# Designs tried in a protein design chat: VH-VL binders against NAD kinase (nadK). Part 89

Target 1, 268 residues: NAD kinase (nadK), of Syntrophomonas wolfei subsp. wolfei (q0aze0)
Amino acid sequence: MKIILVNNRFKENTEKKAQEIAGQLSALNVEVIIDNGLDEPYAGTVDFIMVLGGDGTMLRAARRYGQRAIPVLGVNMGTVGFLSNIEINELAEYLPLILREEYSLEARMMLEVAVFQQQSLLTRVFCLNELLLRSNSPRMLSFALEISGQKLEPYRGDGLIVSTTTGSTAYSLSAGGPIADPQLDAFIVTPVASHIINKRPLVVSPEREISLHLLEEREAIIGIDGQIKMDFGAENRVLIKRAPHPLLMVNLKAKPFFTSIDRSLQRQ
Short names: E, the ipSAE of ESMFold2; O, the ipSAE of OpenDDE; V2, 0.75 times the mean of E and O plus 0.25 times the DockQ between their complexes.

## First folded at step 8 (VH-VL)

Design K4 (from G28 with heavy chain V103I; framework fv_bermekimab; at its last look DockQ between E and O 0.01; V2 from the best seeds 0.00; counts 0 for: pae E 15.4 > 2, placed apart)
Fold by OpenDDE, look of step 8:
Structure K4 (fold): chain C 268 residues (1-268), chain A 122 residues (1-122), chain B 107 residues (1-107)
Amino acid sequence: as target 1 above (268 residues)
Amino acid sequence: QVQLVESGGGVVQPGRSLRLSCTASGFTFSSYGVHWVRQAPGKGLEWVAAISYDGSNKYYAESVKGRFTISRDNSKNILFLQMDSLRLEDTAVYYCAKDYWLIQSPYGMDVWGQGTLVTFSS
Amino acid sequence: DIQMTQSPSSVSASVGDRVTITCRASQGISSWLAWYQQKPGKAPKLLIYAASSLQSGVPSRFSGSGSGSDFTLTISSLQPEDFATYYCQQANSFPLTFGGGTKVEHK
């Protein structure tokens, strides 16, 4: 068995713990690769990914490895979030199950985000939570939103979020989006400070495609999962689709989403 | 350089068939819808047909419906217009044009070819 | 089908003049209108899309306005290279339709 440990290099405790766990696993004849985000994603074949930290670390792991159909376990290290399954102090208890592959998997839809420069593909990214388009100035954006070939009225506002159901409890929530069942596949399109006060979020089928482009020559930015940022202008276009593969999240113990949602949100 | 180049135009007899081609270069052809637009001598512009980026949807003007067929080969960056049962009123310069974005909903035609002429003889 | 009525059919102007061309749709088309410029023997060139969005590379003296059914193309100060025929085109729904065109000529 070969396992990737993903941690946050900016959090010393996660790195130390990763080394400790790596030692333990090695003693059990498990090959271990540590990914702290400093280097390129490990390109070799692996059987399991363990994410040590919080939601941010999970998002990074998803972007780096989500397309490879590898089981991903979130191990919380003292943070509040939605993407961890067990606590770090529980790892020893569940380690035998991991090694024997005695766990269930939950498929989480990811976004495929394609950004174009003029008529050419600039970049393509898979992400677990959301794409954000927002103004880079105090002025509102004017942009076109198209859903599966249907043109909505020109949008005017500070920005727009296109989120997965997993991402519904992230920035989309702060912008007034609905909380979605993470077992549901859907896009959530949430306006950010729309010129129309009562502009409502949209829940969109994952079978549809979403397109965005500016209608004015203004400076904007694209954000992905709150971690990737790029400039976005009049010559850029965004195409959003369901990723061809979901993230396979490991479920070692039951975590009731809806019964704990209020508690989790109150702590944020 | 973004470019569209039409070919296949010529002199035909009424009732005959003709196939036009449009070769694209300098951009990701498969990401955009494409149109055919024609212009009779000394007249205005007339939209003829459109095809979505993946070819899944096709649209036709009433004047050519049932006679013309639009298609594309994304692997070769080529757009086609098969014209059957040609009529004298089909006389025109035929342009291929790239849509500004995905064609399921058009926005505008930002790249045009130089056109190919279709005329008739007795 | 949506009919596009463009006016005037022709206009005589001098360099430096303000030129205004109007386009009326037979029904509401929101902001989905494009303007094109065509010179003799040449393919049309996109100037404006989505009623008011200026295409990259087009001089700022060109502007578009309007929504719903009434639209306007304005050339704030006509230049020698602007003498041409202009067309509006609705992009609201298929079939796509063009206006009859406006020829801007030398006075």
Scores: ipSAE 0.333, ipTM 0.743, lowest interface PAE 2.4, mean pLDDT 92
Fold by ESMFold2, look of step 8:
Structure K4 (fold): chain C 268 residues (1-268), chain A 122 residues (1-122), chain B 107 residues (1-107)
Amino acid sequence: as target 1 above (268 residues)
Amino acid sequence: QVQLVESGGGVVQPGRSLRLSCTASGFTFSSYGVHWVRQAPGKGLEWVAAISYDGSNKYYAESVKGRFTISRDNSKNILFLQMDSLRLEDTAVYYCAKDYWLIQSPYGMDVWGQGTLVTFSS
Amino acid sequence: DIQMTQSPSSVSASVGDRVTITCRASQGISSWLAWYQQKPGKAPKLLIYAASSLQSGVPSRFSGSGSGSDFTLTISSLQPEDFATYYCQQANSFPLTFGGGTKVEHK
């Protein structure tokens, strides 16, 4: 069995814990590849991915490995998030089930994001939570949204979020988007500080293709999962599609999604 | 028009070297991984080597590792395959192929050249 | 290395026939499988990527299915231009590998 162990090198406790876990797995004749973010993603055959840390570390793992259809387990290291399944102190309890492959998988839709300069492809990236188009100055943007070739009325405001259902509880929520069941496949399109009153969030079929471009020259940024930034200007266009493969999240423990939302709303 | 054109094939003596080139046009070459794939006469396809979009990662089939070197010049839109210590088993048509992605993905190789033939004189 | 086994090595068929080609990986590759068509003297042409996604410009009579280690390419109604050799290829791990090919030819 070969496992990738993903950690965040900037949090010393996760680095030390990753080494400890790698040693324990090696003692069980499990080959371990540690991905702390320094090296390129491991390119060889892998059976399982274990993510040590919070949602940020899971987002990096999803971008690196999500299209490879490898089971991914989120292991919480103290800071609770939406993407972990078990706690680090429970790992020994669940390890036999992991090794026997006695777990279920939950598919989470990802985005494929392609950025163009005029007609030339500049960059393509995968995304678990969201793409953010945002002004990089105090001035608002004027931009066009097309959905499968259907042009909407122009947008004017600070920007736009195109999110997966998994990303519905991230920046999209703060911008007024709906909370979505992560088991659904959909795009959630959420305006950011729209100057146009009737621009409401849209829930869009995952079979659609979404296009964005500026209608006037402004300093703008494309943000990916809150972790990657790219300059975006009037010569650029973004195409967004459902990625070919979902992230395969391991379920060892039931995690009551809807109850956790209710608890957050009780903070008064 | 998206196009890949191989060149540099020919007749060579065993143990000698040959450098293949692949010139790209009609797309942003530096945004994609590229591959060399070969096909011996009357045989199937064999993957030979790949290089990531920026040249930072290089991968080789075991049969050519240590003898072949893949490289790219993104400023000139050219992919290279340096073939050293050539053996008779290297006789094939060599294709260059564009990956749909940066290198490793489920998308496949969407554009292929027409190939360049490498053979041996006795 | 992941070995890709195609079956059959050849198919004798007539225009209008349904043709099924299988490909088996020596270990799991999820859906990271592509199908290519190659005609004599020509470069391969991508038909299917990600096991089941049809490449742009490929007729809908072609379809792919499977996940894990067992995959199928189906031509629902063979046309004269479909007589060719078909290859599967895994993209899951380096070294990338092709199946041995399936030649689809006239009865």
Scores: ipSAE 0.000, ipTM 0.477, lowest interface PAE 15.4, mean pLDDT 87
ESMFold2 (binder alone), look of step 8: mean pLDDT 92; pTM 0.947

Design K5 (from K1 with heavy chain D54E V103I; framework fv_bermekimab; at its last look DockQ between E and O 0.01; V2 from the best seeds 0.00; counts 0 for: pae E 17.0 > 2, placed apart)
Fold by ESMFold2, look of step 8:
Structure K5 (fold): chain C 268 residues (1-268), chain A 122 residues (1-122), chain B 107 residues (1-107)
Amino acid sequence: as target 1 above (268 residues)
Amino acid sequence: QVQLVESGGGVVQPGRSLRLSCTASGFTFSSYGVHWVRQAPGKGLEWVAAISYEGSNKYYAESVKGRFTISRDNSKNILFLQMDSLRLEDTAVYYCAKDYWLIKSPYGMDVWGQGTLVTFSS
Amino acid sequence: DIQMTQSPSSVSASVGDRVTITCRASQGISSWLAWYQQKPGKAPKLLIYAASSLQSGVPSRFSGSGSGSDFTLTISSLQPEDFATYYCQQANSFPLTFGGGTKVEHK
C-alpha cells in the first residue's frame, strides 16, 4: 500500500506530525510519500492521500491530485474547517479501517479552469472551491459572462466568483452567495459588488460552460481557491467547466453538514 | 423568427421629409436598443442614430443632428426615423439593427433588416 | 469621435488562402469592437463581437484578435462563400463608427 501524506511545510507542528505518522505507517509496511509542497506532485501509483491540516492544505491536495481518482482524507490539526473528516488525535483509531479500505467516499465536484490569451491556451488549473475574477485597482471592471454560448448582460463591478457547491461557504458566501449542499453538483455564480442591481447570484447546471472576458482594458486578476493568482487583461479569456473527475473524499466519521454549519462558519 | 423589416423609403425632393419605419418580431423589442445605419451607393456603412430600450435616450451622428428624429413605439414593436430637411448626401439604403443590450454594447448589432432605399429626384 | 482605419481597402485572394484584415481605432476602445460581413445587395452580418468572440453560427475559420487600438480579423482558409466586404465597428462611445471596409475578391 502506498500513501501520499500532504502537509504544509510552513506549519512547524504539521511537519513534525507528518514525520511521526510516516514512521507509524512504515512500521505497518506502508510506503509513504511526503508532499510538503516543495516538489512536483508525485506521479506514481498511489492508493490513498492523507491531508494533515486545514482547508487550505486540502485545497492544494485537491488541485494536485483531485483528478487522479484517489481517496483523500482530511485530518484536522486543530483548526476547524469544512473539508476535514477526522481529528489528528483520532487517527490511530481509524488507521485500521484506512488500511482495510473500510470507508465510504463522497464525490465533490471540481472546476476545470482554462485561461487563454486570444486563442492560445496559457494554462489549465483544477480547483475545489472557486475561481475569482476581480479588479486589481480601485476601478470597476466591465466584463462579459457567457453560459453555454448565451451572452448575459454585461457586468460592471468589482468582479465575479464562479464556485462549486463545496466553495459556497468560501468567498462566494462573503459576496452574498447561498450556502449550498456540497453533495449537489452545480456552479454558483456570485457577483462581487455589482453596480447593476439585477445581477443576482445564479445557480447553474454543472453541464454548462462558463466564459469570462474583460470589456475594457483594466488591471484584473483571476484567483483560484484563494491560493493562485494570475494577471488577467483584455486579451485574455477564461473558460470554466466541470472537471473530468470529482475529488473523492473519504468518510470515516459522520460529520453532518447541516447540523454543524453554524459551528464551521464561526471558524472562518 | 427574429426579424426586422424596414419600410417607408422612396424617391423624394431635397428639403422634404420622409418617415422610415422598422417593424420587429420574434423577440422582446422593448428590451433592446435599436439603431439606424445607412449606406450610400458604393460606400461603406455609416451609423445614423440610436435609441435606448425604453425610448428616453437618443443619439445621432453629427451629419443628421437637428434634421432626423429617432423614436419607438414599444406597444407596437416599431422603430421610426423621421427625416426632415433631406439633402442629396442622405441618399442611402437605411437599415435598422438590433443591439444586444439596452443602447450600445460590445456584442455588436446582431439582427439587421434588409434595408429601405431613400433617393432623390431632381 | 473615434475614427476607425481599416486596411487594406481590398484584397485579391484564392480559395484556401489565409486572409488578414486590420482595423485601428484613433483612441483606445478596449475590446468594444465588432466585425461584420456584407455581400452585395444584402444586410451586414455580425461575425465577431468583443474583438475576439465568434457569433453563433459563424465558422471557426474566422477569428478576431486585438484590444485597445489595434485589431485583426483572420480567415484561416478562405472558402467560396467568404468573398465579401468586411467592416469593423467600435461601440465604445457615441457616435458609433465603422471602418471603411475591406473587399475580399476572387483572384
Scores: ipSAE 0.000, ipTM 0.408, lowest interface PAE 17.0, mean pLDDT 87
Fold by OpenDDE, look of step 8:
Structure K5 (fold): chain C 268 residues (1-268), chain A 122 residues (1-122), chain B 107 residues (1-107)
Amino acid sequence: as target 1 above (268 residues)
Amino acid sequence: QVQLVESGGGVVQPGRSLRLSCTASGFTFSSYGVHWVRQAPGKGLEWVAAISYEGSNKYYAESVKGRFTISRDNSKNILFLQMDSLRLEDTAVYYCAKDYWLIKSPYGMDVWGQGTLVTFSS
Amino acid sequence: DIQMTQSPSSVSASVGDRVTITCRASQGISSWLAWYQQKPGKAPKLLIYAASSLQSGVPSRFSGSGSGSDFTLTISSLQPEDFATYYCQQANSFPLTFGGGTKVEHK
């Protein structure tokens, strides 16, 4: 068995723990690779990914490895979030199940985000939470939203969020989006400070495609999961689809999403 | 409204070629991997071939490798199966089936066509 | 290749009965297993994915369990419309393989 441990290089405790766990796994004849984000994602085949830390680390792991159909376990290290399944002190207890591959999986839809310059593809990114389009100035944006070729009335505001159901409890929530069942596949389209006060969030079928482009010459940015930033201008367009692969999250322990929502959100 | 519809089946002679088609509707075809699965009369299901969502990866059962070619036209929402050097043992109903991620796909084949029959003249 | 062995090959049952079908993989496949139902002259229908997840629209009397190499499909209370052939399928690696099928027929 070969396992990647994903940790946060900026959190020394996660790095230390990754080394410790790597030692333990090695003693059990498990090959271990540590990914602290300094290097490119490991290109070789692996059987399992453990994410040590919080939701941010999971988001990075998802972007780096989600397309490879590898089981991903979130191991919480004292943070509050929605993407961890077990606590670090429980790892020893569940390790035998992991090694025997006796666990259930929960598929979480990811976004495929393609950014174009005219007809040329600039970049393609898979992400777990959301795509954000926002103004890079104090001025509002004017932009067009198209859903499966249907052109909506132009948006005016600070920006727009296209989120997965997983991402519904992230930035989309702060912008007034609905909380979604993570077992549901859907897009959530949430306006950010729209000029139209009553502009409502949209829940969109994952079978549809979402397109965004600016209607004026103004500087904007694209944000991915709050961790990636890129410039976005009038000659750019973004196309959002359901990724052809979900993130495969490992379920070792039951986690009641709806009963923990209030508790989790109050702590943020 | 999600649907797959196979066509192109019929009666053929051994050694001949046949091209099957599968037309998709009601979903974003280009976002999903797709399979061909066949079933001989009175027999079980046999996986035949698979193609990734962009068509960059193709996979074949050993029994059809070198003879069958899977392809797709995402602009037209069509999946194809070119069958060359047909054999009597290829007699079956051929189904196309929608998947998500081909290998280690958690969702399974959630949409199937009605199937198209390929048989041989004796 | 991963071999999928289903048992039994056939089962006679009555309406209201509890029916259990097992599928064994020749090697570990984690939770990469699906169950299908097929009625005569019809295409297969997905019942269970990821070993234990119920497909949308499928009655709750169907359930799947297991991980690794041993899997089970259970019909808690057989209904008239449940008489059919059932197949397991591994999605762990190519070539994809199906079990031999289990025919659930009238007693």
Scores: ipSAE 0.023, ipTM 0.601, lowest interface PAE 5.7, mean pLDDT 91
ESMFold2 (binder alone), look of step 8: mean pLDDT 91; pTM 0.945

Design K6 (from K1 with heavy chain S31Y V103I; framework fv_bermekimab; at its last look DockQ between E and O 0.01; V2 from the best seeds 0.00; counts 0 for: pae O 12.2 > 2, placed apart)
Fold by OpenDDE, look of step 8:
Structure K6 (fold): chain C 268 residues (1-268), chain A 122 residues (1-122), chain B 107 residues (1-107)
Amino acid sequence: as target 1 above (268 residues)
Amino acid sequence: QVQLVESGGGVVQPGRSLRLSCTASGFTFSYYGVHWVRQAPGKGLEWVAAISYDGSNKYYAESVKGRFTISRDNSKNILFLQMDSLRLEDTAVYYCAKDYWLIKSPYGMDVWGQGTLVTFSS
Amino acid sequence: DIQMTQSPSSVSASVGDRVTITCRASQGISSWLAWYQQKPGKAPKLLIYAASSLQSGVPSRFSGSGSGSDFTLTISSLQPEDFATYYCQQANSFPLTFGGGTKVEHK
């Protein structure tokens, strides 16, 4: 068995723990690769990914490895979030199950985000939570939203979020989006400080395609999962689809999502 | 609106060739792996072949290896199964089925065609 | 090759009954297992994927459990439309293999 440990190099406690766990796994004849985000994603074949930390670390792991159909376990290290399954102090208890591959999987839809310059593809990114389009100035944006070829009336505001159901409890929530069942596949389209008060979040089928572009010569930015940033202008277009792969999240412990929502959100 | 439709089945003589087609609609065909699965009359399901989303990888059951060829045209949303050196034991309804990626696909075959029958003349 | 042993081969049941079908893999397949329903003259229909995830549109009376080598499909309360043949399928490695099927028929 070969396992990747994903941690955050900016959090020393996660690095230390990754080293400790790597030692333990090695003693059990498990090959371990540690990914602290400093280097390129490991390109070799692996059987399991263990994420040590919080939701941010999971998001990075998803972007780096989600397309490879590898089980991903979130191990919380004292943070509040929605993407961890077990606590770090429970790892020893569940390790035998992990090694025997006796666990359930929960598939989470990801976004495929393509950014174009005219007809040329600039970048393609897969992400677990959301794409954000926002103004790079104190001025509002004017932008067009198209869903499966259907052109909506222009939006005016600070920006727009296109989120997965997993991401519904992230920035989309802060912007007034609905909380979605993570077992549901759907897009959540949430306006950010829209000039039009009546603009409401949209719940969109994962079978549809979402397109965004600016209607004026303004400077904007695209954000991915709150971790990736790129400039976005009038000559650019964003195309959003359901990713052709889900993230395979390991389910060792049942987590009552709906009963824990209030508790989790109040702690943030 | 997601749909797969098989065609090309019929009555053939042993040793002859037949080409099956499967036309996809309602989804981005090029994102997904696809399978051929067959079912002999009164028997269970048997996996026949699979092809990756971009056609770069192909897999075959041992029973058809060397005789059958799976291929796809993503520009036309069509899956093919070229069947050569047909045998009586190849008698079956042939289904095409949509999957995610082929390597350890978690979602299973979530869309099936209605199948096309391949049988032999006496 | 991974052999999938499905049991029983047939079950006689009545509407409202709890029906349980088991599938055993000859080696560990983690959660890479799907369950299908097939009615006479029709194509198979996906019920459960990843061993325990319910396919969209499938009634909640269907459930899947298990990991590793032993798996179970459960119909909590059999309905008239549930009389059919059910198959398990491993998606762990090629060649893909199906169980022998379980026919659920009217008692």
Scores: ipSAE 0.000, ipTM 0.513, lowest interface PAE 12.2, mean pLDDT 90
Fold by ESMFold2, look of step 8:
Structure K6 (fold): chain C 268 residues (1-268), chain A 122 residues (1-122), chain B 107 residues (1-107)
Amino acid sequence: as target 1 above (268 residues)
Amino acid sequence: QVQLVESGGGVVQPGRSLRLSCTASGFTFSYYGVHWVRQAPGKGLEWVAAISYDGSNKYYAESVKGRFTISRDNSKNILFLQMDSLRLEDTAVYYCAKDYWLIKSPYGMDVWGQGTLVTFSS
Amino acid sequence: DIQMTQSPSSVSASVGDRVTITCRASQGISSWLAWYQQKPGKAPKLLIYAASSLQSGVPSRFSGSGSGSDFTLTISSLQPEDFATYYCQQANSFPLTFGGGTKVEHK
């Protein structure tokens, strides 16, 4: 069996724990690859991904590995979040089930994001929570939104969020978007500080293609999962669609989504 | 129904003033840039002036600069063209046209009014 | 100012013919070009925007191509309602400018 352990050495201080877990797995004849975020993603075949840390570390793992159809387990290292399944002190209890592949999987929709300059593709990335278009100055943006080639009336405001249902509890929620059942596949399109009264959040079929571009030169940024930032200008456009493969999240311990909302929101 | 309706054209004397209006309905006027475009009898189209969605930027063809003033009242969905010091060469049908933006706009002028005629008497 | 030169100034054609109209800009305008159709006594109607994108409600027999300085409007199989005058227009820079027009007439 080959497992990737994903951590972020500079966040959650997880390096020591990752080495301890790697040692325990090696004693059970499991080959372990550690991904601390500094090197390129491991390209070889693996059976399982274990994420040591909070939601931020899971978001990075999803971007790196989410399209490869590999089961991903979130292991919480102390901070309560939406994307972990078990606590670090429970790992020994669940490890036999992991090794025997006795767990269920939950599919979570991801976004495929393509950024262009004129007609040339600049980059393609995948994300689990959201794309944010935002002003990078005190001035408002004016921008065009198209959904499957249907142009909506122009937007004006600080920006726009296009999120998955998993991302509905992240930035989209703070901007006034709905909480969505993560078992649904949908886009949630949430304006940020819209100057235009009738621009409400939209829930959109996952079969749609969403396009954004600026209507005038402004300093703007595209943000991905709150972790990747890219300059965005009037000669750019971004296309967003459902990614070809969902993230496959491992369930070892029952964590009912709806009863956990109150606990997670109370921490805010 | 989405429409633009011009008014205020007519027969005037050279050197006088005239104010054209364009009333928008069926769409959110304050989201869009708007142009005045004119066409002399038997001639082609000539761009005259444009104004941004909020009125903050105004642009004019050289032939009308200093004589014509474009403005808008977004609360009433009305575009105006104040034409001062009118000349015989200003004889035309005047159209208002909706644009998604003004320049480097990917969508063009997608809605036009039916026009209002400005002519002269001797 | 950017001058827009259309050719031909007129074309005589029959229903079913393929009609091609050319528009040339005096300097580069990328793809910031639109095509309009106008019938006598009527306002212009947008056909093509961004050089090649078809406006909603416009029949697929109309197409546009080109970038930079040279642009083409094509009507693949002329219909009776297509006899009209056609204008190109650049939106790269103020002042916005139109071509001189191309009149498509019954042969």
Scores: ipSAE 0.006, ipTM 0.535, lowest interface PAE 9.9, mean pLDDT 88
ESMFold2 (binder alone), look of step 8: mean pLDDT 91; pTM 0.943

